# VHH binders against DNA primase DnaG (dnaG): the designs that were tried, part 35

Target 1, 371 residues: DNA primase DnaG (dnaG), of Nanoarchaeum equitans (q74mb1)
Amino acid sequence: MAKFAPVQYKYIIKAEFEIDGIVDREDIIGAIFGQTEGLLGMELDLRELQKQGKLGRIEVEYKRVGNKTIGTITIPTSLKAVETSLIAAAIETVDRVGPAKARFRVKEIVDVRSSKREYIRNRAKELFVQLLSKTAPDIEELRRELEEAYYSKQLIEYGEEKLPAGPLVEKSDEIILVEGRADVVNLVKHGILNVLGMNGINIPKSVVELSKRKKVTLFIDGDRGGELVLRNLLAAGADIDYVAVAPPGREVEELTNKEILKALKSKIPLEQYIKNLRISINNDENKEKYKELLSKVFDTKKAIVFDEQFNIIDEKPLEEIDKLPSAYGIAIDKILDNETYAKIKGKYQLILALDSNVNAQERVITLKDIQ
Short names: E, the ipSAE of ESMFold2; O, the ipSAE of ESMFold2 at other seeds; V2, 0.75 times the mean of E and O plus 0.25 times the DockQ between their complexes.

## First folded at step 17 (VHH; framework vhh_lunsekimig_d3)

Design N6 (from K5 with E108D; at its last look DockQ between E and O 0.43; V2 from the best seeds 0.59)
Fold by ESMFold2, look of step 17:
Structure N6 (fold): chain B 371 residues (1-371), chain A 122 residues (1-122)
Amino acid sequence: as target 1 above (371 residues)
Amino acid sequence: EVQLVESGGGVVQPGGSLRLSCAASGFTFSSYYMYWYRQAAGIERELIASITRSGETYYVDSVKGRFTISRDNSENTMYLQMNSLRAEDTGLYYCAAKSYRYGKNPQDYEYWGQGTLVTVSS
């Protein structure tokens, strides 16, 4: 009945052993569990860790050499490096398997994420070389993998920030703007060549300048991360015309061809996207808290800062708004204008105001938004 | 009371065969590794064959191909089939049973028989 998520291992412990006798496989595994029991406490007990899915199946390979059993063990773990190292050291204390004396020594601890990245790097090189030596793909899956590698190399660099871009970004009157390089690669792979990425830079000047000359569709993830990207771009003065949104729970870099085309076809004007955000606020579980805070500042000529639990931290007259500390949010008894925003920019994650004349980078909720 | 009783020893001509048995009682036979040792005149007791709980076997080179160790867990008995016997096979043959309990003295889980004499004479 319990729903189990796939376990992602971080490290693999590889140890070698020599046993002074022939022994059964199950006794090798039993010795590891039995002789480490209680050594590192319950939180690092191997049996408990295996029950929790944090320790994988112990794999044993061995051979018989005379009256000796010689081999290796492999133990995957999702634990951090320190805990993995402690477990590895505990395994080295195993000195018997069944009735026979034994010696265990850790050969290496492999970082699975580094090994996975190295595998991808090396395999991609092999597949590319095979493509160069053949006139046609052998199978459909191989063809898709080679196209992905090929289009990754088709990117150009745009602007002084050397932003990742598709080859048609300068020729097109319309641009699809995405957050990063992986998004650009995915779109180019699927034939969307007028795409520009921001390569981890929050507000590239080249993007702002381009947005004033061309029609821009911002293609974002369907979660809060995508909303923040839009807010940052607007605060920097970018001229965004449309917003396209990935399906819920999906990121742009992982979309299929059909999902990309569907999302781009369903793009909406920026004005409509902002209106939809206001409707979403009405369904927000904290809506009543926003109303309470706004009502508290209403007609007081003050500003109030609050924490993530919506507890008031400090308050001051609007004239002293710059003297308020940074916090989770701020509520103000006025229309958010450029002068006021300049004094509070970057200090809060949530701004509650009577109305707004500013495209702030932070989330802004107004009286109109919560009615 | 733990007991290992060897039987089947005797006098045999070179090239002959003998089948040794080791009957076990007083412990859980299937939980023990089983061993045959041999002590020839003037030589220390030596391991000649072993069999694990699951039936995996080991033989020293001098008996490999001529001796066969086996066990029957339902009858609590280990066997040694000795074929193509030679004069140098003469000696006292011991049955041993060994197991383990981590955190305990391993000698407390090791049992020996009193031996059965095998004489190969011309």
Scores: ipSAE 0.614, ipTM 0.893, lowest interface PAE 1.7, mean pLDDT 83
Fold by ESMFold2 at other seeds, look of step 17:
Structure N6 (fold): chain B 371 residues (1-371), chain A 122 residues (1-122)
Amino acid sequence: as target 1 above (371 residues)
Amino acid sequence: EVQLVESGGGVVQPGGSLRLSCAASGFTFSSYYMYWYRQAAGIERELIASITRSGETYYVDSVKGRFTISRDNSENTMYLQMNSLRAEDTGLYYCAAKSYRYGKNPQDYEYWGQGTLVTVSS
């Protein structure tokens, strides 16, 4: 390694070969390019990578032993670990040099920046086995699969519930709270290591306890599923300080590095988020329809179900609420409590009530919400 | 079409010399590795010498120092100079030409001559 300072390459692939015949050096190099051509797609084509300066000169050393040619190759690369490992695996598929049979085996991949990255060497060997012994997936699919496997192993377990967490969740004064494991993996992948997952809408006691000790930013999806998580956290007594929201229609687990950082930089105090949520309801073009329906049930001791056009489908006394059909929405002359919600859960998309004591999975609009 | 024609075989006394030729036609001679094989009575055909596209040579131990393989790409001809011949050198001598195409449609190319007889006797 001392002969590469200062060096722009990140890795050096070292491979051994045995060839059943006496061959020209040019044909050893030609076989490497020729038998890997098209194997990894255009962006990892070895000739193209060499033209781009991302792959260095292939150095070949060999000796002749009887009617055999035995030696080594070295290939410097400026590519990342995953791409370098794929190239190394592809080189091991070379089985001819000129008219002679050949066998290539990657001996090691050396990390030029650090001599202590043995993990990359082990992963390169594992990827080789996967690529050669099974139908190779598309290169983009393989990249995603490798990244998921790698970053999943960097997670720690937090609390009695064994919650998925980044490695810095205990050390940090501030944590980022996300809905589930996939969100944690994505944030850790992008360098956010003070993250904790909750396993969906079931709020663990460890999360509530942690929220009392640390500053918490809740990072939620941009749709209504994220709002449900917040509502459940507040009902469980969690002390949430800030809210960060994924772009509209995006989930935290699918965000790019740029989107994650932008959302976290744009986090707002919980109180402001709740205020913005109320403003959003006031700008809902159906707000007057909600008022009309609530007014119609007010002080009647009845419930009314309605369609997406806000036409009333059926109406019954509250005592018979379980007998109402499923529909787009229901309006009730009552505070939504656990007893009432148990009778209507899953039957409607929208619930209009006088007030709410429950965290329903459906959208709930109350008199308080509409003024 | 593709042909490899050996010539120069014959009967020779022990210690004598022969020069074999292999004339090639129908393919790009300079792109091929070239080989001499020998088949003695009761023995399977065996490689005795080879020469790469660039002229690098290989010999089995039994002929090393006595035989010299060469090629003339301008004449599309390979040669085998055989000196200090021995009774055990008796056999049919074949030339062969081999190459390989890499890529999407890989293929071996392998051509053989019919052989020329070398007899070292008496």
Scores: ipSAE 0.681, ipTM 0.910, lowest interface PAE 1.3, mean pLDDT 84
ESMFold2 (binder alone), look of step 17: mean pLDDT 82; pTM 0.807

## First folded at step 18 (VHH; framework vhh_lunsekimig_d3)

Design Q1 (from N5 with E110D; at its last look DockQ between E and O 0.64; V2 from the best seeds 0.67)
Fold by ESMFold2 at other seeds, look of step 18:
Structure Q1 (fold): chain B 371 residues (1-371), chain A 122 residues (1-122)
Amino acid sequence: as target 1 above (371 residues)
Amino acid sequence: EVQLVESGGGVVQPGGSLRLSCAASGFTFSSYYMYWYRQAAGIERELIASITRSGQTYYVDSVKGRFTISRDNSENTMYLQMNSLRAEDTGLYYCAAKSYRYGKNPQEYDYWGQGTLVTVSS
């Protein structure tokens, strides 16, 4: 159980190194693991801690100066202060990288939870003055605004699109991908620092590129709208590895720490999520109503629009499909193609069709889905 | 039995070219950093070029742009292509292989060839 716990980093170890030679990046990392093996016992073994998710990816940045390699490493950890300090001390014992002599020195151990309270105090004063001059302040509203401002300062911008991200997005092998900025802020607030948001951009190119080189968990809202985000990502060529889902009816941006951790612990491989989605459609209590509506349009060359109670509102021949009113859903006697979708996009929440050639933003149920 | 055997040395005119080879046996070649050293008469042996396991290279300033180090892990051989040779390049050229074993029994591995003579003379 513990080996699949969500990642919450508390500290980042930053160390400097000087190596008397030109070395491969992989050998720097190998030397750290190889020379600390057995030094702190099994509970603080770096490889074991990494398997347990308590130690993040070791990131290395360096430059070559003559016949020397000089640089820094960063190691995120979810361990407590004492254990983190012991690991930092062990890193300072590393004196070889490959055949070259090396010196490591811990520069600092950054407390990820460090407060930027001065900004918050100034913002609170500004808001309070404004609200007092117009109306008495709503303390809960003020708290939420201050909290957003505080944690927003911990965010970085990622890629050309300047996407909202947690500070460890570049350093981690694993990325938690969320829909928007508010989601990123909430996850960072609760210690999830390897998070990247799409910030209203349907599918940023930087996200697609990142997904091809890092392990990605898509964390979506508990409603069916989150499934649309997944479909659009896959259509754009993103390589999504896992899916985590907020509790039913809950949005990622509003989750408590417990709900976030539970959802991330319960992440499942993408393929399994897709299988579960197909099974859920087959067990839908409205399945018979979908069959009934599809049967009514089958071989009629018509489209039928219906309300949330599955009552028929209007019907017209397929060639007049654009003349049908907006409604809860539409059933059509054809394969949903790009031409047809262009005529009905945004008018319905549910589309029933014989089959589909498009990745629609709306929920699409086909004959194959119903069996 | 570990062996590093240099070859390709000889006499060449200034401005000429020469290609040295270092054939390795008795160890896992791809696990070692490889080095060329040069020793001129009356001078200490000096590192002139190195190449990491993955092919990252280093050259001292006196040979940059004229010498090219390379390795072929499938042939267990390292090379030094020497162009625009100068009288100052005369000397014995040594191949070296170096590695380090971490863990329970840490050990430094440092193997050397016997050298191949390069003479740049008119």
Scores: ipSAE 0.724, ipTM 0.922, lowest interface PAE 1.1, mean pLDDT 83
Fold by ESMFold2, look of step 19:
Structure Q1 (fold): chain B 371 residues (1-371), chain A 122 residues (1-122)
Amino acid sequence: as target 1 above (371 residues)
Amino acid sequence: EVQLVESGGGVVQPGGSLRLSCAASGFTFSSYYMYWYRQAAGIERELIASITRSGQTYYVDSVKGRFTISRDNSENTMYLQMNSLRAEDTGLYYCAAKSYRYGKNPQEYDYWGQGTLVTVSS
């Protein structure tokens, strides 16, 4: 038996079995571990979970009827509902006990803290159906699919554009505005119910209208893309009160509960965020180099490619921009649009342009940014 | 090589007794479930008794109370004590050993002996 620490169990898995033969109790337990090994990956491996104290002792009760063994198993777990449901589904794949054929069926998953069996049974059945109909390459993908299905049911549609929203978006006098549906799902998952998603660069009219009636916190990714979303919102006339920013290099849709709460607690007034952006550009030691390169390309109808020391490597007319080599950066004598970006995407780390109509994955610095 | 060798068969009068043995070699005897099957003329092989690794037993109704299956893991041998024999017990008695390996490459193990003949003559 594995050693485990005492924990408060959250769920109890109850399953029934029928075995075509007389078998030893120890072989029933051994079959459960042996036939689920590797099925859900190391994170949800039953032997590992038992070592960690997250899975309790498997209790077995049975009787013999002719040449059959019929009974039940009980497995306590401290795992969350989704993981418990995955474990329960894996147990139903057990089809042998020793040399005998077997059939296992989960009867119920009992919430130790609550006896609301109807909710748990309904949710577990939904997840079970998805598990049987899918072959996932990674357990992490499967877990995300189950969570998406669960929390998507809690979303409402807002406005004519049918925007993804948490259920309290209309009742609350404060809203949290995020880029898309995945962000909304993640925030709802963590108990933030006054959240509204939008289409990123394409700012919905319903968002602009709502922003004039409610206090709005824009919650953006920790990279350059979040700044573009803010620019588009302001250009559309939205009334943004605060900005919350995900940790550097992190996206809102992937944040943990701690990260979400920390970012929201650290929100700052819009005016201060804009001031910080201007200070950051002014303090960039390469600001004069950006300015020099943009000045050299301005009104020439050319693009210039440069290295990390800002030495010009190559230059060509704008119509030949696709012929320029990959490098550290490129400066162009035009507004960065979708057509131009398609020709240079992924070739550079830094793009200097007159202005930008594109939410580029690379860093974009425009004339407005360096004035 | 895996071997199961039955012995103890023979000719006996109705009401008599025989003790069959099944000597095993070439595998870990204590890890296997053990079985006695019999085959009467013109009839397919039927399970008559089994014994688990820990000694739990099963008997079909037609032999229950008359036959006793046992195993001695230290001698790698299974036994069938047959009492109150009847003409319907006549047949070829087979020893079988069965196990199953779980995991990535599941494997069924199913070993059989050659059989020993039991004849109950009136």
Scores: ipSAE 0.707, ipTM 0.918, lowest interface PAE 1.3, mean pLDDT 84
ESMFold2, look of step 18: ipSAE 0.691; ipTM 0.914
ESMFold2 (binder alone), look of step 18: mean pLDDT 82; pTM 0.824
ESMFold2 (binder alone), look of step 19: mean pLDDT 83; pTM 0.830
ESMFold2 at other seeds, look of step 19: ipSAE 0.664; ipTM 0.901
ESMFold2, look of step 21: ipSAE 0.659; ipTM 0.907
ESMFold2 (binder alone), look of step 21: mean pLDDT 83; pTM 0.829
ESMFold2 at other seeds, look of step 21: ipSAE 0.689; ipTM 0.915

Design Q2 (from N5 with G55D; at its last look DockQ between E and O 0.66; V2 from the best seeds 0.68)
Fold by ESMFold2 at other seeds, look of step 18:
Structure Q2 (fold): chain B 371 residues (1-371), chain A 122 residues (1-122)
Amino acid sequence: as target 1 above (371 residues)
Amino acid sequence: EVQLVESGGGVVQPGGSLRLSCAASGFTFSSYYMYWYRQAAGIERELIASITRSDQTYYVDSVKGRFTISRDNSENTMYLQMNSLRAEDTGLYYCAAKSYRYGKNPQEYEYWGQGTLVTVSS
């Protein structure tokens, strides 16, 4: 005989309603489903959630006062706090029951598992009020905002710099190092708790010190920005053991659980990653054109700007570099330093230089890169 | 074409009875809430009775206990049985049908008849 396993509900949504007319009970329930349809996307569709057992039966109690129907609804849910609060907010958009005008207001969301979850209930009510007062942004954006607020409470601060970290960063012998807070939140959301962020703009002294005591995997975005983070870490003296890379064009902060696990399982030793970077430049179809342009500016004290076909558009002495037009790229007879970069920032997509002392937002290729 | 046609009005003595009918066509009758409204001379039209799709009823206090609203979905017809009629019940009686479509393109549906005259006099 099949075993009965009761569904474990986590929250109960309690809402009040006032309807300007006498209506059938089935139309109260039908209005909730019908007017929320499509508002929260397919994964939070109320009919589907009920079929999956994630929403319980909607219970309705009401009384009639003249030509009005006044009552309450109760909706049990096994969903997490953020999804439950989104559903509660959607219920307040119901303004019709059958042909009658109606008003719904969520009274409370009850945490059935713990009275000490009062923090979550109050937080959901707070964000719920914000939803009512906002221009309607994308529902996925709202979901991310609520999830970030919820999971950020699980983070700790690490070191003098108060770096964002998962709760197991101090206890673990192995650390996953990411660029910023959003990355830490995403990894913690997916159960990776030995993670440390760097605030993204500086190499914190605490990170360098930690890297000398623990096995460190650097988890970087799948674009050239991630390579810059690694370069800066190495220049600061950090001891990085492995590199994990997000899928091409993807950021660590946006990855799904599957993508995170795949990237971490596919991590490679630092030395091999650096070797692969050198091979990638050697296989660039434009490598010989980079060599030609760099050789043309070498020992000339000039800078040359070029188009996407690598045709020279203009050239000027380095002293007049700020007077060169914007173009696809620039080649300079100089080590790229902060002073020079300030004069050309944002004007080009590609910078060819003898060497680089700066972390440019644009792609930089140096003589070392093409040897 | 949607039509609501009231019938059964006429002249009746105080204390008498009348049975009004509202015959509906051009829409799915069973999907609509049905209503009787009354308009006396010089007065705004007032709701006096309603009936839901599952026969739940409402009556204004002035007719409660004297009037009975009902519907027959197989004949697409709503009725109003009016007993113990009073001079104050004199007026035009209108039938209305209302429903609402949920979804991405929400729509109110509201249809009215032309009315049937009820005169309570000796």
Scores: ipSAE 0.692, ipTM 0.916, lowest interface PAE 1.3, mean pLDDT 84
Fold by ESMFold2, look of step 18:
Structure Q2 (fold): chain B 371 residues (1-371), chain A 122 residues (1-122)
Amino acid sequence: as target 1 above (371 residues)
Amino acid sequence: EVQLVESGGGVVQPGGSLRLSCAASGFTFSSYYMYWYRQAAGIERELIASITRSDQTYYVDSVKGRFTISRDNSENTMYLQMNSLRAEDTGLYYCAAKSYRYGKNPQEYEYWGQGTLVTVSS
């Protein structure tokens, strides 16, 4: 049975040369074979390797500049890295091409499989987006679902909690920390590979431990929920170095490449971010009204709803919080937890509480914020 | 015995033409790169044209478009057609043949002719 034998090159040697004269292409190739003959023994002899198919066609590209020939050679090889490196070094010993003096220098040795895999990944992303655009309407939710399914296979699991992460989290000296899986997928889609997600409000122990070993940039949404994530991280003992914030009203999971890069470039030290938050609250014209309402509800086991003028509309025990009407805001004598938030979600624009362990959609002001 | 014998030199008026020949013997002509050099009075010998084994050519700027190097491997002869001659082209014209042997005992081969005089004057 006759068949075509596949050629699988592993490395490509790329070298530059300068020759002091005008020479024939054949003599460039001949000099490489002739001047390396016997240098590395019979098993790495270039003529023998080519006969065995382990050394591919030597490609030569050059230009003539005055009485000089300047160019590059490309030599594919199916040998392993050490043998390829020895051959590359032997090529640098070539000092004549025909009667002309020459100098060869290896520029690089390229790993074919690594380069091919990188090309395939990038091109597949482009083709997938083109196909989606042509065969489906421009519905951002559907597009996001399909892209998430594709890119989720590029993620790794980190730690015992099996956190979603980009492939470079362990190797990088710094990481970008995001709230959830959708954020990780979006950053990986845009080439940010040193990213780690937390999958919720409960701060994983693996995140805290990693933060003590690496520089951490916390990348948060551009709304009020970002402060809660940061506070929970600090309470858990995480070492956060910088904060990057998505544009106002935007979530990290929905950002474009430009928005991601701009936000990361504009990161600020943690201490400055905390200072900015305190200044923002201190400059709020209604700060004294927040204090007054929280003082009225403190230690009463009640909730108070109020209008935009901060007039009290209704007041009920916390046990009856779901019976309070919708209004501009609510103040509660309680830490805002998931159970309580489920009962008041969407009914108010402003929530005043003793503390909060939820990432509410509404603005939340706590006692820490007022002090 | 290796020999390179130039011929075709002489006296010519400005704007005239000469054809130099370099007859080779004693070596495998087709295996060598061939060269024309010129030496004018008070000037170092300079390369003015070359031709490879596969007829790739080089010319110094001062002779480009006026001089043509060629080779005839069946006659073991290299030529230099010199047109539009100028007074600055006056000098001794030498042919040279060069080759290199690779391997464990590398060896440079370089042969020279004795030169032929070209005089451009009115």
Scores: ipSAE 0.686, ipTM 0.915, lowest interface PAE 1.3, mean pLDDT 84
ESMFold2 (binder alone), look of step 18: mean pLDDT 82; pTM 0.814

